# Designs tried in a protein design chat: VH-VL binders against Putative bifunctional riboflavin kinase/FMN adenylyltransferase (ribF). Part 5

Target 1, 179 residues: Putative bifunctional riboflavin kinase/FMN adenylyltransferase (ribF), of Geobacillus thermodenitrificans (a4it50)
Amino acid sequence: MKVHEANQGLTLPGSVVAIGAFDGVHQGHQAVLRQAVERSRQLGVESVAYTIDPPPRCRFQGSRMLTTLQEKLDRFAVLGLNHAVVAHFDERYAARRVDAFIRELTALNPREVIVGQDFRFGRNREGDVALLRRHFPVRIVQTVCCADGQRISSTRIRELIERGEWEQSTVLLGWPLSS

## First folded at step 12 (VH-VL)

Design r4 (from p1 with heavy chain G27D)
Fold by OpenDDE, look of step 13:
Structure r4 (fold): chain C 179 residues (1-179), chain A 117 residues (1-117), chain B 107 residues (1-107)
Amino acid sequence: as target 1 above (179 residues)
Amino acid sequence: QVQLQQWGAGLLKPSETLSLTCAVYGDSISYYYWSWIRQPPGKGLEWIGYIYHSGSTDYNPSLKSRVTISVDTSKNQFSLKLNSVTAADTAVYYCARDWGLYAFDIWGQGSLVTVSS
Amino acid sequence: DIQMTQSPTSLSASVGDRVTITCRASQGISSWLTWYQQKPEKAPKSLIYAASSLQSGVPSRFSGSGSGTDFTLTISSLQPEDFATYYCLQYDDYPWTFGQGTRLEIK
């Protein structure tokens, strides 16, 4: 897998792009990423994971980071992604207009963009799936739930870890726990 | 086709407030950013600021203290206010559709605003 | 702010001539540069965006090239309707800034 920094001139003749913070790369994230890989193969293009680091909640709310950037990238590679684009999440990035993000994605020539149901982007989270669909074919991956019917989320995993529920957190992650 | 139509007072005295409005036809104001640009007679172009339908704005630092851009999604319009005008603010003012892929691609017809005592 | 310097400020040419206008940015702006044509008492018209992409409806005699800091607008064979003022615009960083303009007059 090739790793790229956001807005560093990566251009592709075609791609399938999965977008998200992907903190923990848990089972819900894996569903998005795996679909990107699968669709890329079907379309004969390369797969891209567009991610941000650190996660917004970690940057601005002090939440526990579930996965280091390197761990995240390693997991992307295991899932078969051809490219990872990493955006350094800071105040400048958070202040970007929604069309700056659209412009950035355009360079990847997305045949399909794959996101989660709650995907938002740009300044004040003003960008949504409806906006993306004006520019790209967009596929929304349905929320992945655990056996008890609850949504798998980074927030829930953090809570489990904080309570010392190691086995449950590992199950939701789909990977061994990191530090 | 998308078109912009703008209007507002063209003659002001010093210290008054410039007020212009731009109406968007042919598309929803919610899908793009919208900017104001001005051009003094015989001079170049200067970007003033932009607005998004959410109300998000940014202004040229040279005018930030005096400029307010607003949006009315119900009317599919956005407006410019410039306080405390002087002769230096005499210019043709343009509204424009604003998007990061191609910058300003659609313009209003322009409004001449003259500031004189 | 990013400064955009156009050259020349003015030039005279004849119909059929090849014309070149340059724009230099004070810092790298990737390819986020747009060329505009403005005729008297009219709003600017977009010719080229993203440094080299021809705007829809613009004649093929117009072309743009460059990246980073140096950009060029070329008119391969000047037509009577091409006499106007041309501006470059960087839209890489705010505030977006224009070149000072190039006035193209008939010789």
Scores: ipSAE 0.797, ipTM 0.907, lowest interface PAE 0.7, mean pLDDT 95
Fold by ESMFold2, look of step 13:
Structure r4 (fold): chain C 179 residues (1-179), chain A 117 residues (1-117), chain B 107 residues (1-107)
Amino acid sequence: as target 1 above (179 residues)
Amino acid sequence: QVQLQQWGAGLLKPSETLSLTCAVYGDSISYYYWSWIRQPPGKGLEWIGYIYHSGSTDYNPSLKSRVTISVDTSKNQFSLKLNSVTAADTAVYYCARDWGLYAFDIWGQGSLVTVSS
Amino acid sequence: DIQMTQSPTSLSASVGDRVTITCRASQGISSWLTWYQQKPEKAPKSLIYAASSLQSGVPSRFSGSGSGTDFTLTISSLQPEDFATYYCLQYDDYPWTFGQGTRLEIK
């Protein structure tokens, strides 16, 4: 797996790009990332995880990170991604126009862009899936729930860890807890 | 065929407010940023600022204290106001479509604004 | 602010000549430079974006090259309708800034 900074001018002849913060790379994230790998193989192009570090909730809301950047990247590699593009998330990045993000993705020549239902980007979250679809084919991946119907999320996993509910947090995460 | 048409008063006294409007035809104002640019007679071009359909703006620091750009999505129009004009603000003012890949690719016809002394 | 310097400031040429105009940025702008043509009393017209990409409907005698700080617009065989003023614009960082212009005149 090759790791790139977002503003380093990576160009590909084609790709499938999954976009997200992917904090913890929990089972819901794994569903998205596995889909990107499988689609890239079907289309004969390379798979890319475009990820944000640190996750926006950690920067703006002080939420605890579930993984270090290196742990997240290692998990991407286990899942079979060809590339990871890492965007440094700070006040300057958060203030960028929506077309700055579109310009970065254009260089990757995406055959598909894979995002979650609530995906937003750019200053004041002004970018949405409708805007992305003007420029790229976009697939929205459904929310992943555990067998009891509860949604898998980084927030839920953090809450379980803080309560000391280690077994349940590990089940939702799908990896051993970081120590 | 995308076209920008602009209008507004062309002769001002010092201290008045410049006000121009640009209408967008053949495209939705919601899909791009929209900029104002000016050119003093016989001189070069200066970017004034942009607006997005959300109301988000950014302005050239040289003008920021005096400029307001606004948008009316229901009319597919955006506007420029420049307060407290002086003779130095005499220029042809252009509206333009603004996008990070293409820069300013579509321009209005231009409006000459003259500030008397 | 990124300063853009064009050379030459003015140029006289004949129909059929090969013409080059250069633009230098005060710092690296990658390939985020566009070229405009402006005729008297008219708005600028986009010719080249992203340093080298030809805008739709622009004749192939126009071409752009360069990256980083040094950029060139070339007209391979000058036509009568090409006499105009040419501007470069950097659009890498705000404020976006124009070069001072190059006036291309008939000998």
Scores: ipSAE 0.682, ipTM 0.831, lowest interface PAE 1.0, mean pLDDT 89

## First folded at step 15 (VH-VL; from r2 with light chain T34A)

Design u5
Fold by ESMFold2, fold request of step 16:
Parts: C-alpha cells; sequence; structure tokens
Structure u5 (fold): chain C 179 residues (1-179), chain A 117 residues (1-117), chain B 107 residues (1-107)
C-alpha cells in the first residue's frame, strides 16, 4: 500500500475512493473499506482510502484516538487498500471551500466514491453527497449496528474501553486493542 | 449554455449604496460559488467577494467593512451591496461563476458604476 | 495574499508573430492558474485553466505552460483579433488574485 499526503497531488487513471476519519478502523469502517477494495477489483482500478489525521473529534473535542496514524494505515493495508491519502486536519483544513476537496478527488479519477450516511465536508459542513454526485458516482454505506441496536462507532468503542469493557470493545473494533 | 445577466444603478453620489443583481440563466445557482469582481477604468481586476448557495460569504479584506453579498436561490439570483461609496469605487462591476476546477469561467456582461465627484 | 506579476506590462507585435506573456506567483500555486483575454468594453473571456488546459472554443494557437511559480501564455501565430489585454489569475488559495495585466497591441 502506498501512502500519500493530500497536498502532494496523487493522480490516478481510475479509482474507487472510500472517505472517512476511520479512527480505529472498527467493523463499521471495515464495511466501507472492504466495499472499496471489492468494487475496485470489479472495475479494474485501484482502491484509495482518503482519511483525515487527527480525527475531527480529537482535534476539536479532545477525544482520545483509538489508533495512531501508523496503526490506522497498517489496518488499511491488511484490508487490501492500494493507496491511503492522508489529510492533515486543522482549522485551516476545516475552513476550506468545498471545491478544494472536489479538486483532490478529481485527480484520483474516481469510478466510485464511497461514504457513510450523513457525510459532510468543507467549511461549515457545506459539502454534501448531492455535491459529490454532481461530480462522481457515489455509494452510501449504511450505519452498522450491534445486535442490541446501538451504532458501532469510535465513540462507543472509546466509552467501552474507558469502562474496562475491553472484550466488548474488541468485538466492535475487530482488532486487538491499541496501547 | 449558462449565462449571467446583471443590472443595477449606474450613477451614484458619494456616500450612497451601490446595489447590483446578477441572474443565472440556463443552469442552477446551487452548488457553485458566485463572485463579484470590479475593474476601475483603465485598471486591472479586483475580486470583491463570493457567496455559496448556502449563504456563506467571503470578502476581499480591503472592502469587507462595506460589502454585502446575498443570494436568492428561488430566483436564481445573487446581489452585491457596497455601502458609503466614493469616487474610488467607480468601476465596471462583473458577476462571475466561481469554481475551483475552472476558476471564473462564466462572466456577466458588466455594469459601469460611476460615483460622481 | 499571493501576488501575481505579469511581464511584460505591454507589447506590440505583428500578425503572425509568436507572442509570450509570463506570470509569476509570489509562492507556489501548483498548476492553479488561469488566463483571460479582455477586449475593450467586454467582460474577460476564459482562455486557459489549470495552467495548460484550453477552454472550449478557444483557438489552438493559444497555449499555457508552467507550474509552481512561473507560467507562460503563448500565442503561436498572432491574429488581428488577438489584440487585447491578458490577465492571469491564481486560484490555488484565497483570496484569488489577478496579475496586473499585459496589453498586447498588434502593429
Amino acid sequence: as target 1 above (179 residues)
Amino acid sequence: QVQLQQWGAGLLKPSETLSLTCAVYGGSISYYYWSWIRQPPGKGLEWIGYIYHSGSTDYNPSLKSRVTISVDTSKNQFSLKLNSVTAADTAVYYCARDWGLYAFDIWGQGSLVTVSS
Amino acid sequence: DIQMTQSPTSLSASVGDRVTITCRASQGIHSWLAWYQQKPEKAPKSLIYKASSLQSGVPSRFSGSGSGTDFTLTISSLQPEDFATYYCLQYDDYPWTFGQGTRLEIK
């Protein structure tokens, strides 16, 4: 797997791009990422995970990261991604116009862009799936829930770890716990 | 296909408010940025500010205290107001479609605004 | 703000000449540069985007090149209708900024 900084301008002749913070690469994230790998193989193009570091909750809300960046990238590689594009998340990145993100994606020539439900981007979260669909084919992956009906999320996993419920956190995460 | 047409007052007295409107034809105002640019007679081009269809704006710092850009998506229009004009504001004002892939690719016809001395 | 400087400020040339106009950015802008042609009393017309991509309907005698800080607009065989003022625009980072313009006069 090759790793790129978003501002270094990766260009591909075609791709399938999964987008998200992917903190922890939990089982909900894995559903998105595996779909990107599977679709890329069906279409004969390369798969890309476009991710943000640090995750927005860690930058703006002080939440602890479930993985280091390197641990997250290692998990992408295990899942079979061809590329990871890493964007540094700070106030400047969060304030970008929506077309800055469209520029980055356009260079990847996406045959499909895969996002979770309620995906937003850009200044004031003005970027949405409708905008993406003006430029690219977009697939939406539904939120993944446990059998008890609760959403699998980095927040839920973080809470379980803080309560010492690491057996359940490992089930939701799908990987050994990080130090 | 997409065309911009603009209108508004052409002769103002000092301290009045400049007001221009730009209408979008052959396409939607949604999902693009829309800018105002001006050009004093015989001089170059100066970006004034932009608006997104959400209502979000950004303005040239040199004009920020006096400028307001607004959008009406139901009318497919956006507008410029510049308060407290002086002779230095005499210029041709243009509206333009604004997108990060193609820059300013579609322009209105221009409106000459003259501020009397 | 990124300053854009065009050179020359003006020039005269004959029909058939090859004309080159340059634009220099005060910092790297990758390839996010556009070129515009403006005739008297007309709005600017888009010629080139992304440094080298020719806008639809623009004659192939126009071309753009460059990346980073130094960019060039070339007219390979000047025609009478090409007399105009030419502007570059950086659109890498906000605020987007224009060069001061290059006035091309045809002899």
Scores: ipSAE 0.743, ipTM 0.859, lowest interface PAE 0.9, mean pLDDT 90
Fold by ESMFold2, look of step 15:
Structure u5 (fold): chain C 179 residues (1-179), chain A 117 residues (1-117), chain B 107 residues (1-107)
Amino acid sequence: as target 1 above (179 residues)
Amino acid sequence: QVQLQQWGAGLLKPSETLSLTCAVYGGSISYYYWSWIRQPPGKGLEWIGYIYHSGSTDYNPSLKSRVTISVDTSKNQFSLKLNSVTAADTAVYYCARDWGLYAFDIWGQGSLVTVSS
Amino acid sequence: DIQMTQSPTSLSASVGDRVTITCRASQGIHSWLAWYQQKPEKAPKSLIYKASSLQSGVPSRFSGSGSGTDFTLTISSLQPEDFATYYCLQYDDYPWTFGQGTRLEIK
């Protein structure tokens, strides 16, 4: 797996791009990322995980990161991604016009962009799926739930860890907890 | 295919407000940024500011205190107001489509605004 | 602000000549440079975006090259309709800024 900074200008002849913070690379993230790998193989192009570091909730809301960046990247590699593109998330990145993100994605020549429900981007969250679809084919991945019907989310996993419920947090995460 | 047409005041006195409107034909105002750019007679081009269809704006710092750009999506139009004009604001004013892939790719015809001295 | 410096400021040439115009940016702008043509009393017309990509409907005699800080617009065989003022624009970072212009006049 090759790792790139978003501002390095990676160019590909074709790709499938999954976009997200992917903090922890939990079971819900894995569903998205595995779909990107599967779709890229079906289309004969390379798979890309476009991720941000640190996650916005960690940067602006103080939430604890579930993994270091390197741990997240190692998990992408285990899942079979060909590339990871890492964007540094700060006030400057959060204030960008929506076309800055479109510019970055266009260089990857996506045959398909895979995002979660409620995906937004850019300054004031002005970028939406409708904008993406003007430029790329977009697949939306629906909420992934665990066996009890609750959503799998990084927030839920953080809560379980804080309570010391390590067995359940490991089940939702799908990886060993960092000590 | 997309065309821009602009209109508004041509002759102003000092301290008045410059007001221009730009209409978009052959396409929607949505999903692009829209900029105003000016050119003093015989001189170069200066970016004034942009607007997105959401109403989100940004302005050249040199003009920020005096400039307002607004959008009316129901009319497919956007506008420029520049307060407290002086002779230094005499220029041809252009509206333009603004997108990070193509820069300013479509321009209005231009409006000469003269501020008397 | 990123400063854009064009050279030459003016230039005289004949129909059929090869013409080059350059822009230098005060800092790296990757490839986010556009070229415009402006005829007297007309709005600028987009020629090239992203340093080297021709805008739709622009004749192939126009070409652009460069990255980083140094950029070139070339007209391979000048035509009568090409006499105009040419501007570069950096659009890497806000505010986007224009070069001062190059006037291309008939010899």
Scores: ipSAE 0.759, ipTM 0.871, lowest interface PAE 0.8, mean pLDDT 90
Fold by ESMFold2, fold request of step 16:
Structure u5 (fold): chain C 179 residues (1-179), chain A 117 residues (1-117), chain B 107 residues (1-107)
Amino acid sequence: as target 1 above (179 residues)
Amino acid sequence: QVQLQQWGAGLLKPSETLSLTCAVYGGSISYYYWSWIRQPPGKGLEWIGYIYHSGSTDYNPSLKSRVTISVDTSKNQFSLKLNSVTAADTAVYYCARDWGLYAFDIWGQGSLVTVSS
Amino acid sequence: DIQMTQSPTSLSASVGDRVTITCRASQGIHSWLAWYQQKPEKAPKSLIYKASSLQSGVPSRFSGSGSGTDFTLTISSLQPEDFATYYCLQYDDYPWTFGQGTRLEIK
């Protein structure tokens, strides 16, 4: 797997791009990332995980990261991704015009872009799926729930870890817990 | 094919407010930025500011204290107001479509605004 | 703000000449440079975007090159209709800024 900084300007002749913070690469994230790998193989192009570091909640709220960046990247590699593009998330990145992100994605020549249902980007969260669809084919991945109907999320996994509920946190995460 | 048509008063006295409107035809105002640019007679081009359909703006620092750009998505129009004009504001004013992939690719016809001395 | 400097400020040339206009940025702008043609009493017309991509409907005698800080617009065989003022624009970072212009006169 090749790792790139977002500002390097990676160019590909074609791709499938999954976008997200992916903190912990939990089972919900894995559903998104596996779809990217599967779709890229079906389309004969390379798969890309576009991720941000640190996750927004960690950067602005001090939330505990479920993984280091390297652990996250290692998990992408295990899932079979060809590339990871890592964007440094700070106030400048969050304040960008929406076309800055479109510019970065356009260089990857995406055959599909895969995002979660409520994906937003850019200054004042003005970028949305409708904008993405003007430029790229977009696939929305629905929320993944556990057997009791609760959403799988990094926040819930952090809460389970804080309560010492190790077995359930590991089930939702799908990886051994980080030390 | 997208086209821009602009209008507004062409002769102002000092201290008045410049007000121009630009209408978008053949396409939607949504999902692009829209800019105003001006050109004093015989001089070069100066970017004034942009607006997104959400109402989000940014302005040239040299004009920021006097300029307001607004958008009316229901009319498919956006507008420029420049307060407290002086003779230095005499220029042809253009509206333009603004996108980070293609720069300013579609321009209005231009509006000459003259500020008397 | 990124300052854009064009050279020359003006030039005269004959039909059929190869004409080169340069544009220099005060800092790196990658390839986010556009070229515009403006004829008297008309709005600017987009010629080239992203340094070297020819806008649709623009004659192939126009070409652009360069990256970083130094960029060139070339007209390979000047035609009478190419009399105009030419502007570069950087659109890498805000505010987007124009060069001061190059006036091209046909001898």
Scores: ipSAE 0.754, ipTM 0.867, lowest interface PAE 0.8, mean pLDDT 90
Fold by ESMFold2, look of step 16:
Structure u5 (fold): chain C 179 residues (1-179), chain A 117 residues (1-117), chain B 107 residues (1-107)
Amino acid sequence: as target 1 above (179 residues)
Amino acid sequence: QVQLQQWGAGLLKPSETLSLTCAVYGGSISYYYWSWIRQPPGKGLEWIGYIYHSGSTDYNPSLKSRVTISVDTSKNQFSLKLNSVTAADTAVYYCARDWGLYAFDIWGQGSLVTVSS
Amino acid sequence: DIQMTQSPTSLSASVGDRVTITCRASQGIHSWLAWYQQKPEKAPKSLIYKASSLQSGVPSRFSGSGSGTDFTLTISSLQPEDFATYYCLQYDDYPWTFGQGTRLEIK
């Protein structure tokens, strides 16, 4: 798997791009990322995980990161991604015009862009799926739930870890906990 | 075919407010940025600022204290106000479509604004 | 602000000549450089975006090249309608800034 900084401009003749913070690369994230790998094979192009570091929740809200950046990248590689594009998330990145993100994605020549429900980007969250669909084919992946119907999320996994519920947290995460 | 038509008063006294409007025809104002650019007679081009259909703006620091750009999506129009004009503000003013892939690809016809003293 | 310097400031040429205009940025702008043509009392017309991409409807005698800080506009065989002022624009970072212009005149 090749790793790139977002501001250094990877160019591809075609791709499938999954976008997210992917903190922990939990079972819900894995469903999204496996779809990107599967779709890339179907379309004959390379798969890309576009991720931000640190996750916005960790930067703005002080939430504990479930993985280091390197651990996250290692998990992408295990899942079979061809590329990871890493954007450094700070106040400057959050204040960018929406076309800055469109510019970065355009260089990847996406045949599909895969995002979660209610995906937003850019200054004042002015970028949305409607804007993205003006430029690229977009697939929305629905929230993944446990058998009991509760959403798999990094927040829930952090709560389980804080409560000492190691077995449950590992099941939702799908990886060994970091030491 | 997207076209831009602009209008507003062309002769001002010092200290007045410059006010120009740009209308978008043949397309929607949404999902692009829209800029104002000026050119003093016989001189080069200077970017003034942009607006997005959300109302989000940014301005050239040299003009920021005096400039306001606004948008009316229901009329498919955006406008420029420049307060406290002087003779130095005499220029042809242009509106333009603004996008990070194509730069300024569509321009209005230009409006000459003269500030007499 | 990123300063854009065009060279030459003025150029005299004949119909049929090959013409080259350069633009230098005060810092790297990757390939986010556009070229414009402006005739007297007219709005600028887009020629080139992203350093080398030809705008729709622009004759193929126009071409652009370069990346980083050094950029070139070339007219391979000058036509009578090409006598105008040419501007480069960096659109990498705000404020977006134009070069000072190059006047292309009949020799």
Scores: ipSAE 0.730, ipTM 0.863, lowest interface PAE 1.0, mean pLDDT 90

